VHH binders against Growth hormone-regulated TBC protein 1 (Grtp1). Designs and how they scored, part 26

Target 1, 359 residues: Growth hormone-regulated TBC protein 1 (Grtp1), of Mus musculus (Mouse) (q9d3n8)
Amino acid sequence: MDPAERAQAARARVPRIDPYGFERPEDFDYAAYEEFFSTYLVILTKRAIKWSKLLKGNGGVRKSVTVKRYVRKGIPLEHRARVWMAVSGAQARMDQSPGYYHRLLEGESSSSLDEAIRTDLNRTFPDNVMFRKTADPCLQKTLYNVLLAYGLHNPDVGYCQCCAQKPGSSAGLRSSLTGMNFIAGYLILITKNEEESFWLLDALVGRILPDYYSPAMLGLKTDQEVLAELVRMKLPAVAALMDGHGVLWTLLVSRWFICLFVDILPVETVLRIWDCLFNEGSKIIFRVALTLIKQHQEFILEASSIPDICDKFKQITKGDFVTECHAFMQKIFSEPGSLSMTTITRLRKSCRAALQAQS
Below, E stands for the ipSAE of ESMFold2; O stands for the ipSAE of OpenDDE; V2 stands for 0.75 times the mean of E and O plus 0.25 times the DockQ between their complexes.

## First folded at step 12 (VHH; framework vhh_etentamig_d1)

Design q1 (from p1 with S102Y; at its last look DockQ between E and O 0.92; V2 from the best seeds 0.86)
Fold by ESMFold2, look of step 12:
Structure q1 (fold): chain B 359 residues (1-359), chain A 121 residues (1-121)
Amino acid sequence: as target 1 above (359 residues)
Amino acid sequence: EVQLLESGGGLVQPGGSLRLSCAASGFTFSDYAMSWVRQAPGKGPEWVSAISRSGSYTDYADSVKGRFTISRDNSKNTLYLQMNSLRAEDTAVYYCAKLEYYGDKPTYDSRGQGTLVTVSS
């Protein structure tokens, strides 16, 4: 077939709504997706077989060298919620806390907290058919419950800090910068269970990424500076470009870290990253970021201004490199090279101290 | 209606080789990934191998990797399985299957009637 016939045929076979409820963009390349998915289906088939054998054994999913290797190669969608709950520690927390989530929902919320959450609901996934107010069932109520429960569970983090701000201009943008509504939305789509989503959100916000979502966001700011140092160590030409223009890393990568790549990378790629994030922790964010930068360093080095650098950093999160999620995930474990926890801990300590001296 | 006709099975000695074929009709063969599945006597189905629509990507169960080769000829609507270094445990009915994604998992339930491979001395 010629390209036009192939594109027409692909549109007939590939649904307008993806498996997670998202409408594909108007410029979506259906033919390219069909070619990608045919390859990915072969990969998924072997992964499903291997995971089925692993999960037939006595006992539950536990962290191990074998589980880590399997998670890096991808968790089948049919098992994703169960594996996330197990490897993150969320299952253990939920088992230790019978009735706790329900009791949080019985608590009294303030008018300002309630309105802040409802404003974020209207901004969360407008292109997802299950989150529209006209949907039946509509996932906005489920999302409201998870966010309310988490705000009551941990008042220092996220939504309690947003409830004093009015929706609108720059203040409205700041409310969406927390990212918790997008994270919780993905968790709900995958688990189809609001209590499990709450405990997975707690695993991320309370344990994996502590101090990312507090008012000071010191953990988030620290890790953005750690990325800057890792780029100096591993990609010195890129670091020289950044230094030469005086660019602030937070301008380039803040949404990568605070939203955990939601609405930055393709859904399937985000889920593969999250598979590893729940099992291996925050090092995964650095591996993803370094891989994106390294793959595109010659393109980034063409930049002539700060706006040009910003545009290039938006562009490197698009295209086949990130859409082909299996190959992408292989690259995040090879391309950054050595990335020891000792190195990250040292850099976190020095970067945090420097930021605290500034404040 | 999907129609798959497997052929090429037979009796072979351990260490021997066979080439299975699967003729496809009732669908546009070149649009679909394909799989081989086998079922030994008294056992459940076992996935063997799969190949993408263009043939650009293949993979195999660990038990057959390095010994079996899946291929396809889209101009002939035919799927192949080259089986080398055959062992007694490879004895099974071999099925050609259309590989699909249903709900949240891959499926390969659309298959032919199969071809018997017996590996015995």
Scores: ipSAE 0.786, ipTM 0.941, lowest interface PAE 0.8, mean pLDDT 87
Fold by OpenDDE, look of step 12:
Structure q1 (fold): chain B 359 residues (1-359), chain A 121 residues (1-121)
Amino acid sequence: as target 1 above (359 residues)
Amino acid sequence: EVQLLESGGGLVQPGGSLRLSCAASGFTFSDYAMSWVRQAPGKGPEWVSAISRSGSYTDYADSVKGRFTISRDNSKNTLYLQMNSLRAEDTAVYYCAKLEYYGDKPTYDSRGQGTLVTVSS
């Protein structure tokens, strides 16, 4: 069969809307996807069996060496919400706070919070059929509730401030700055449960990613600088390029971090990342970033200007390397080498101090 | 209609070898990942092995890993299972199944009539 014929045949077989409700782009490579998925399906089969056995045997999911190993190899979709809830501690917090989520929703919200959330709702996943206003059920409603509850739960989250900046500042930066709506959206897609989504959001924003969404975004800025240091250590040629051009890492990776790769990487890849993120913590973000950069180091090093660097960093988030989620995940645990929490903690401390000294 | 016809089963002594075949028809064989599943007397179905559509990737249950080899010939619409170092515990009816993804999990329910493998001294 001619490659063109194969491509056409694949396009006819693969639904335009993916299992998560997203419309596939016009330039989607259906043939490549089918090939990938055929392999991945075999992997998923064994994983399903292994997880089923694990979950039946112990009555619950607890952090262990075995769970860590299994999580790195992927959590089946049918178990993903349950496992996320367990390994993140979200389940325990939910269990300890009966009715808390509903009480939050019954409370009075500020007009500013309401407006900010509604603004974000209109921008969240326009390419997802489940988030359309005409969808039944409409996940926008769910998203509103989750974001509202969280805004009330954590007032220190600068959800409102990021949205209130004047219309003239580049609209693209604003929507990217909250990132929380996208995260919550994915949580809703996976859990199909409003309250669970809230508690998982609490786990991510409140514990795993401290200060990412504060008004000052100090945690986010810190981690971007940490990445810069890690790149300097592990990829000195890339660091030299960045330094030579005076490129701010925030221009390149801010969306990676604040959105936890949502809308940056393929959905399945993001979910695999999040499997590990919930289980192992924020170091996974650095592994992913370093792996992307390392894999495309030669390509990046060809850049001759800041705009060119920016374009290349966008390009490295696309293609087969990131679509093949299983192979990608294997790479994030091998390519960056050792990345201890001790090292990350140390770098966070120093980078944060440096940022504060500059303010 | 999807048809899967398994063959190659029989009586074999422990340590012996068998090669199973599955002839597929009624669908485009080369477009689907395939699987072997077995069912022992009094037990539920057990997944044994799977292979991607091109044959580039294979996987096995831990119980058969290193002893069994799954392969396929797309030109012949045939799936194979080479079974070496057979054990009494391998006694079962072996089924060929089309591997698909429905909803949130892989499924291998499209099985043929099966072929009986008996491992006994």
Scores: ipSAE 0.883, ipTM 0.962, lowest interface PAE 0.5, mean pLDDT 93
ESMFold2 (binder alone), look of step 12: mean pLDDT 83; pTM 0.828

Design q2 (from p1 with E100Y; at its last look DockQ between E and O 0.85; V2 from the best seeds 0.83)
Fold by OpenDDE, look of step 12:
Structure q2 (fold): chain B 359 residues (1-359), chain A 121 residues (1-121)
Amino acid sequence: as target 1 above (359 residues)
Amino acid sequence: EVQLLESGGGLVQPGGSLRLSCAASGFTFSDYAMSWVRQAPGKGPEWVSAISRSGSYTDYADSVKGRFTISRDNSKNTLYLQMNSLRAEDTAVYYCAKLYYSGDKPTYDSRGQGTLVTVSS
């Protein structure tokens, strides 16, 4: 069969809407996807069996070497929500706070919070059929509730402060809000449970990613600088390029971090990343970023201007390398090499101090 | 209608070898990943092996890894299972199954009659 014929045949077989409700782009390579998925399906089969056995034996999911190994190899979709809830501590918090989520929703919200959330709803996954206003059930409603509850739960997050900042500083707040809605959206897609989504959001924003979504976004800025230092250590040629052009890393990777790669990487790849993120913590973000940069180092080094660098960083988030999620995940644990929490903690401290000194 | 016809089973001594075949019809064989599943007397079905559409990727249950080899010939619409170093615990009816993703999990459908493999001294 001619490659063109194969492509056409694949397009006819693969639904335009993916299993998560997203419309596939017009330039989607259906043939490549079929090939990938056929392989991945075999992997998923064995993983399903292994997870089933694990979950039956212990009555629950606890952090262990075995769980860590299994998580890195991927959590089957059928178990993903349960495992995320368990390994993140979200389940325990939910269990300790019966009715808390509902009480939050019964509370009075500020007009500013409501408006901010509604604005974000309209921007959240326009290419997802489940988030359309006409969808039944409409996940926008669920998303609204989750974001509202979280805004009330954690008033220090940027949603509440949108009201106080002068029109000119709105860019940073808008960015923080834009990331959270995407994260919440994916949580909703996976859990299919409003309250569980809230508690997982709490786990991510409140514990795993401290200060990412504060008004000053200090945690986010810090981690971007940490990445810069890690790149300097591990990929000195890339660091030299960045320094030579005076490129701010925030221009390149802010969305990666704020959105936890949602809408940056393929859905399945993001979910695999999140599997590890919930289990191992924020270090995974650095591994992913470093792996992307390292894999495409030569390509990046061809850049001759800031716009070119920006374009290249966008391009490296696309293609087969990131679509092949299993191979990709293997790479994130090998390519960056050693990445100790001690190192990250140290770098966070120093970078944060530097940022504060500049403010 | 999807048809899967397994063959090649029989009586073999421990340490022996068998090659199973599965003739597929009623669907585009080359478009689907395939699996072998077995069921021992008094036990539930056990996944044995799977192979991707092109045959480029294979995987095995830990119990058979290193002993069994799954392969396919898409031009013949045939799935194979080479079984070496057979053990008594390998005694089962072996089924060929179409492998696909249903909802939130991989699913394999075995609609064939299966072929009996008996490993006994």
Scores: ipSAE 0.903, ipTM 0.971, lowest interface PAE 0.5, mean pLDDT 93
Fold by ESMFold2, look of step 12:
Structure q2 (fold): chain B 359 residues (1-359), chain A 121 residues (1-121)
Amino acid sequence: as target 1 above (359 residues)
Amino acid sequence: EVQLLESGGGLVQPGGSLRLSCAASGFTFSDYAMSWVRQAPGKGPEWVSAISRSGSYTDYADSVKGRFTISRDNSKNTLYLQMNSLRAEDTAVYYCAKLYYSGDKPTYDSRGQGTLVTVSS
């Protein structure tokens, strides 16, 4: 009953390092977390039971209506790597490519690629005990290998002659513009397997989100414009605010899209989003973005300037709405209304054409 | 040191009701989420229900949802399971367990002798 006594007891029971290796901050509210986690533990228990039955019974993991429903309710951490590999097609690609990842690691790399990766390594997850240079084992080497292999696998993303000839271009990579280091880092934390992380990264970069990570980033730019059109269709008051101030959507949402919400939303929420992303594809990104905006539209509409709008877009990614990930994930499948890949494909085609006509 | 003592089992006809109790000692009961697990003859353990430390959140296996109600009284260090509309397939030894998280999965640990529930006509 005494808050100080509860805080003392909670600190004895709640580990300072979370299950993903992230250190809790010094001002972390252990008592509040313990209350939240007691509820979440019940949810996790049922999730584990249902998945255990699914995986033992009528077969392994394959795409189906049943698997889709289960994935939307969450994949247990102990099964996440296996399910991601199966539903993304990464397992099939890995099985068809014996030895390929290891042969990439023996390939020739450039100083430009090495410099870009090493800059990102030193900035990747300083709050994660497994990524610190002092860790044993340290996951920085694993991350280096995955990023190196991917850059050699897809030279348009990881290296090009113009980047080597333009030293100023590497400065943008130091700001983590690509976002691939954060994505690969999460994949490594979940799979604990270097080669699986490579194939899951390929599933995301090569198939689910094509042309997000090339130098032109045309897919990313297109999808930011698609979001603008979706907001105009579904949230007209917000669109009017944006139009009135001449807001560039790249200013608001670029990191949401390029980092797939890493360091934007809480870790568990990001992983729940990725569960659905690997199974259902890129429409999930739009569902998440629209849900964040719709839930907070009255707050956003209070803005009186572009800096105010930017600040509100940072703020809507915080708080209980996103921390309570089970409820949040339910809302991404109801709040945006209908949103089909047919609609997204049509909007992508028109937005891409408009962008190319302007350049 | 942790002790869980289940009681309230017995013989009941299909459609009948029973209320199970679990007296807890050797730990601070109100700090932990709790669960019921059952084991039918010749079968492995089956999770039945769980409840958060405050009692504010509960959930159930699909096989018992709508028929069973888990509850707790933290002032008495006691966990309960109200079982209604009992069926023959509910026949099992019922155990209560402390819930915790161990690494990457939820874990429940039953330590009592359990209480036998037999549903027969």
Scores: ipSAE 0.751, ipTM 0.933, lowest interface PAE 0.8, mean pLDDT 87
ESMFold2 (binder alone), look of step 12: mean pLDDT 83; pTM 0.826

Design q3 (from p1 with A33T; at its last look DockQ between E and O 0.88; V2 from the best seeds 0.85)
Fold by ESMFold2, look of step 12:
Structure q3 (fold): chain B 359 residues (1-359), chain A 121 residues (1-121)
Amino acid sequence: as target 1 above (359 residues)
Amino acid sequence: EVQLLESGGGLVQPGGSLRLSCAASGFTFSDYTMSWVRQAPGKGPEWVSAISRSGSYTDYADSVKGRFTISRDNSKNTLYLQMNSLRAEDTAVYYCAKLEYSGDKPTYDSRGQGTLVTVSS
């Protein structure tokens, strides 16, 4: 069949709105997606059966070697909220805090917090049918409540920083680039429950990735330097290229880390990464980053300038390697090789100290 | 309308083999992931195996892995299930099914009339 005829046939079979409510872009490759999903549907079917047996047998979800293996192979969408709540510790925090979320919503917010949230709402997921003001129910209200409650819960979050840095036309855009609104939006899409979304956001922002979202963002900056050191250890040719051009890693990977790959990788792949992130913690981010770089090492090494390096780092987040999420997730646990929390903790300590000495 | 016609069932001794066939019509067979499901008397449907549209990826329920082989011939619009080392617990009506996705979970309710496989001494 002619490629144009195949594309038209696939468009007739594949829905224009994905399962998460996102409209597919005009240049979406429907035929490639159909090939991918045919294989993925077989995988999803076996996973659904395996998870149904696991969830029936123990009456609840509890961290174990078996659950870790199952999570790495993928959590069925129908169970994702329940499993995330359990393995992240968010369910326990919610159960220990009756009424707390709702009491936060009854509190007063500052003008700067309210302004930052409203700016974020206006630009969060315009291509998602459930976030449009015409939707009923519209998830913008849910997003507002979750972000408001979290800002009151953790006042050190960088919403106030964004408003102060650029008063006027661009302050809201910078708030949107902190990534929290996109993270909360995905949580709401999966849980369809604002209190659960709040506690999952707390698990990510408050525990798994501490100090990523404060005004100084020291945890984020530290982990970008940790990635640089891991690349030096594991991918020395890439490190030599970066050193030779004097490239700052923050130019290449900031959005990967602060948005947890939202709008960087395909939705299915992001959710699979988050499955592991909630269960295994921040080590997963390094595994994803190292896998992207290692897979495209020869392509990256072709670069001859800083703008060229930046462009290649944007390009490696696209294509079949990341769209085929099951194979991609398998590679994040094999391709980086050994990556211990002992090594990461040591690197975090030294990198943080170096960053603080510079200030 | 989708039409799926299973054949090849029968009475077999334990340890024996059967090959099931499923003739598909009313849809473009080569565009869809296909599955076998079975239903023992008094029980609900049990997923057995699935195969991607090209045949490049297959998987099986743990209860049949290593004994059953799913395959397809897209030029003949036919799905197959080779069943070896049959056991009494394999006794069921076997259905050919079009594997679908409901937005958050897989479904395999679109199936044919079935073919009976009886495994007994």
Scores: ipSAE 0.780, ipTM 0.937, lowest interface PAE 0.7, mean pLDDT 88
Fold by OpenDDE, look of step 12:
Structure q3 (fold): chain B 359 residues (1-359), chain A 121 residues (1-121)
Amino acid sequence: as target 1 above (359 residues)
Amino acid sequence: EVQLLESGGGLVQPGGSLRLSCAASGFTFSDYTMSWVRQAPGKGPEWVSAISRSGSYTDYADSVKGRFTISRDNSKNTLYLQMNSLRAEDTAVYYCAKLEYSGDKPTYDSRGQGTLVTVSS
């Protein structure tokens, strides 16, 4: 069979809608996907067996060397929500706060919060059939509740301020501020449980990603600068390119961070990243970013202008490298090399101080 | 109709070797990830090995790793399992199965009668 015939055959076999409800793009390579998935299915099979055994034996999931190893190799979809809840501490918080989520929803919300959320709902996953207004059940309702509850739970989250920016402010800043809705959306897709999604969101925004969504977004800005320093340390040629052009890293990676790679990387790859994110923390974000940059270093270094750099950073988030999620995840733990929390903490401190001094 | 016909089983002494074959028909063999599963008397089914559609990737249960080798010939629509260093605990009926993904977990479609492997002194 010629390549064209193979491609056509694959397109006929692979559903247009993926298992998570997303419409595949028009330029989707079905043949490549089938090949990838054939291999990945073998991996998933062994992982399913291993996780099943682990979950039966311990009566629960606790952080351990074994769990860390297993998480890095991927959590089966059937166990993913349970494991996320456990390793993130979300389950414990939920258990300690019976009825809390529902009480939040019974409270009065500001008109500004409501409007902000509704605006985001219309923008969240237009390519997902489950989030359409006509879907039954409609996940937009679930998303609204989760975001509302969280907005009430954490008033310091600048959810409302991000929406109040006048239509004239650059499209880029608005897109950067709307990452929480995408995160919540993925949580809903995986947990299929509104309350669990809330508590996982709380884990991410409240504990794993400090100050990412504050009005000043100081944590987000800090981590972008931390990435810049890590790139300077590990990829000096890329750093030199960025410095030479005076490129702000926020232009390149803000969406990576604020969306936790949702709508940037393939769904399965994002979920694999999140497996590790919930278990190991925010360090994983840096590993992913560094791996993407390092893998495509030569390509990036060909850039001759700021727009070209921006385009290349968009391109490196596409293709086989990121689609092959298992191989990708192996790379994020090898390619960046050593990345200690001590180093990250130190860099966060210094970068944050520098940012505050500039304000 | 999907057909999977296993063969090659028999009686073997501990430390011996067997080669199982599975003849596939009724579907495009080369389009599917394939697997071997086994069922010992009084026990549930156990996954043994799997191989990607092209044969480029294989994996094994820990119990058989280093002893068994899965392979396939797509031109012959045949799956193989080379079993070396056989042990008494390997005694089971061995089935060939299509490996599929049912939304949240892998599933096995085994439609064959299996082939009995008995390892005994």
Scores: ipSAE 0.909, ipTM 0.973, lowest interface PAE 0.5, mean pLDDT 93
ESMFold2 (binder alone), look of step 12: mean pLDDT 81; pTM 0.809

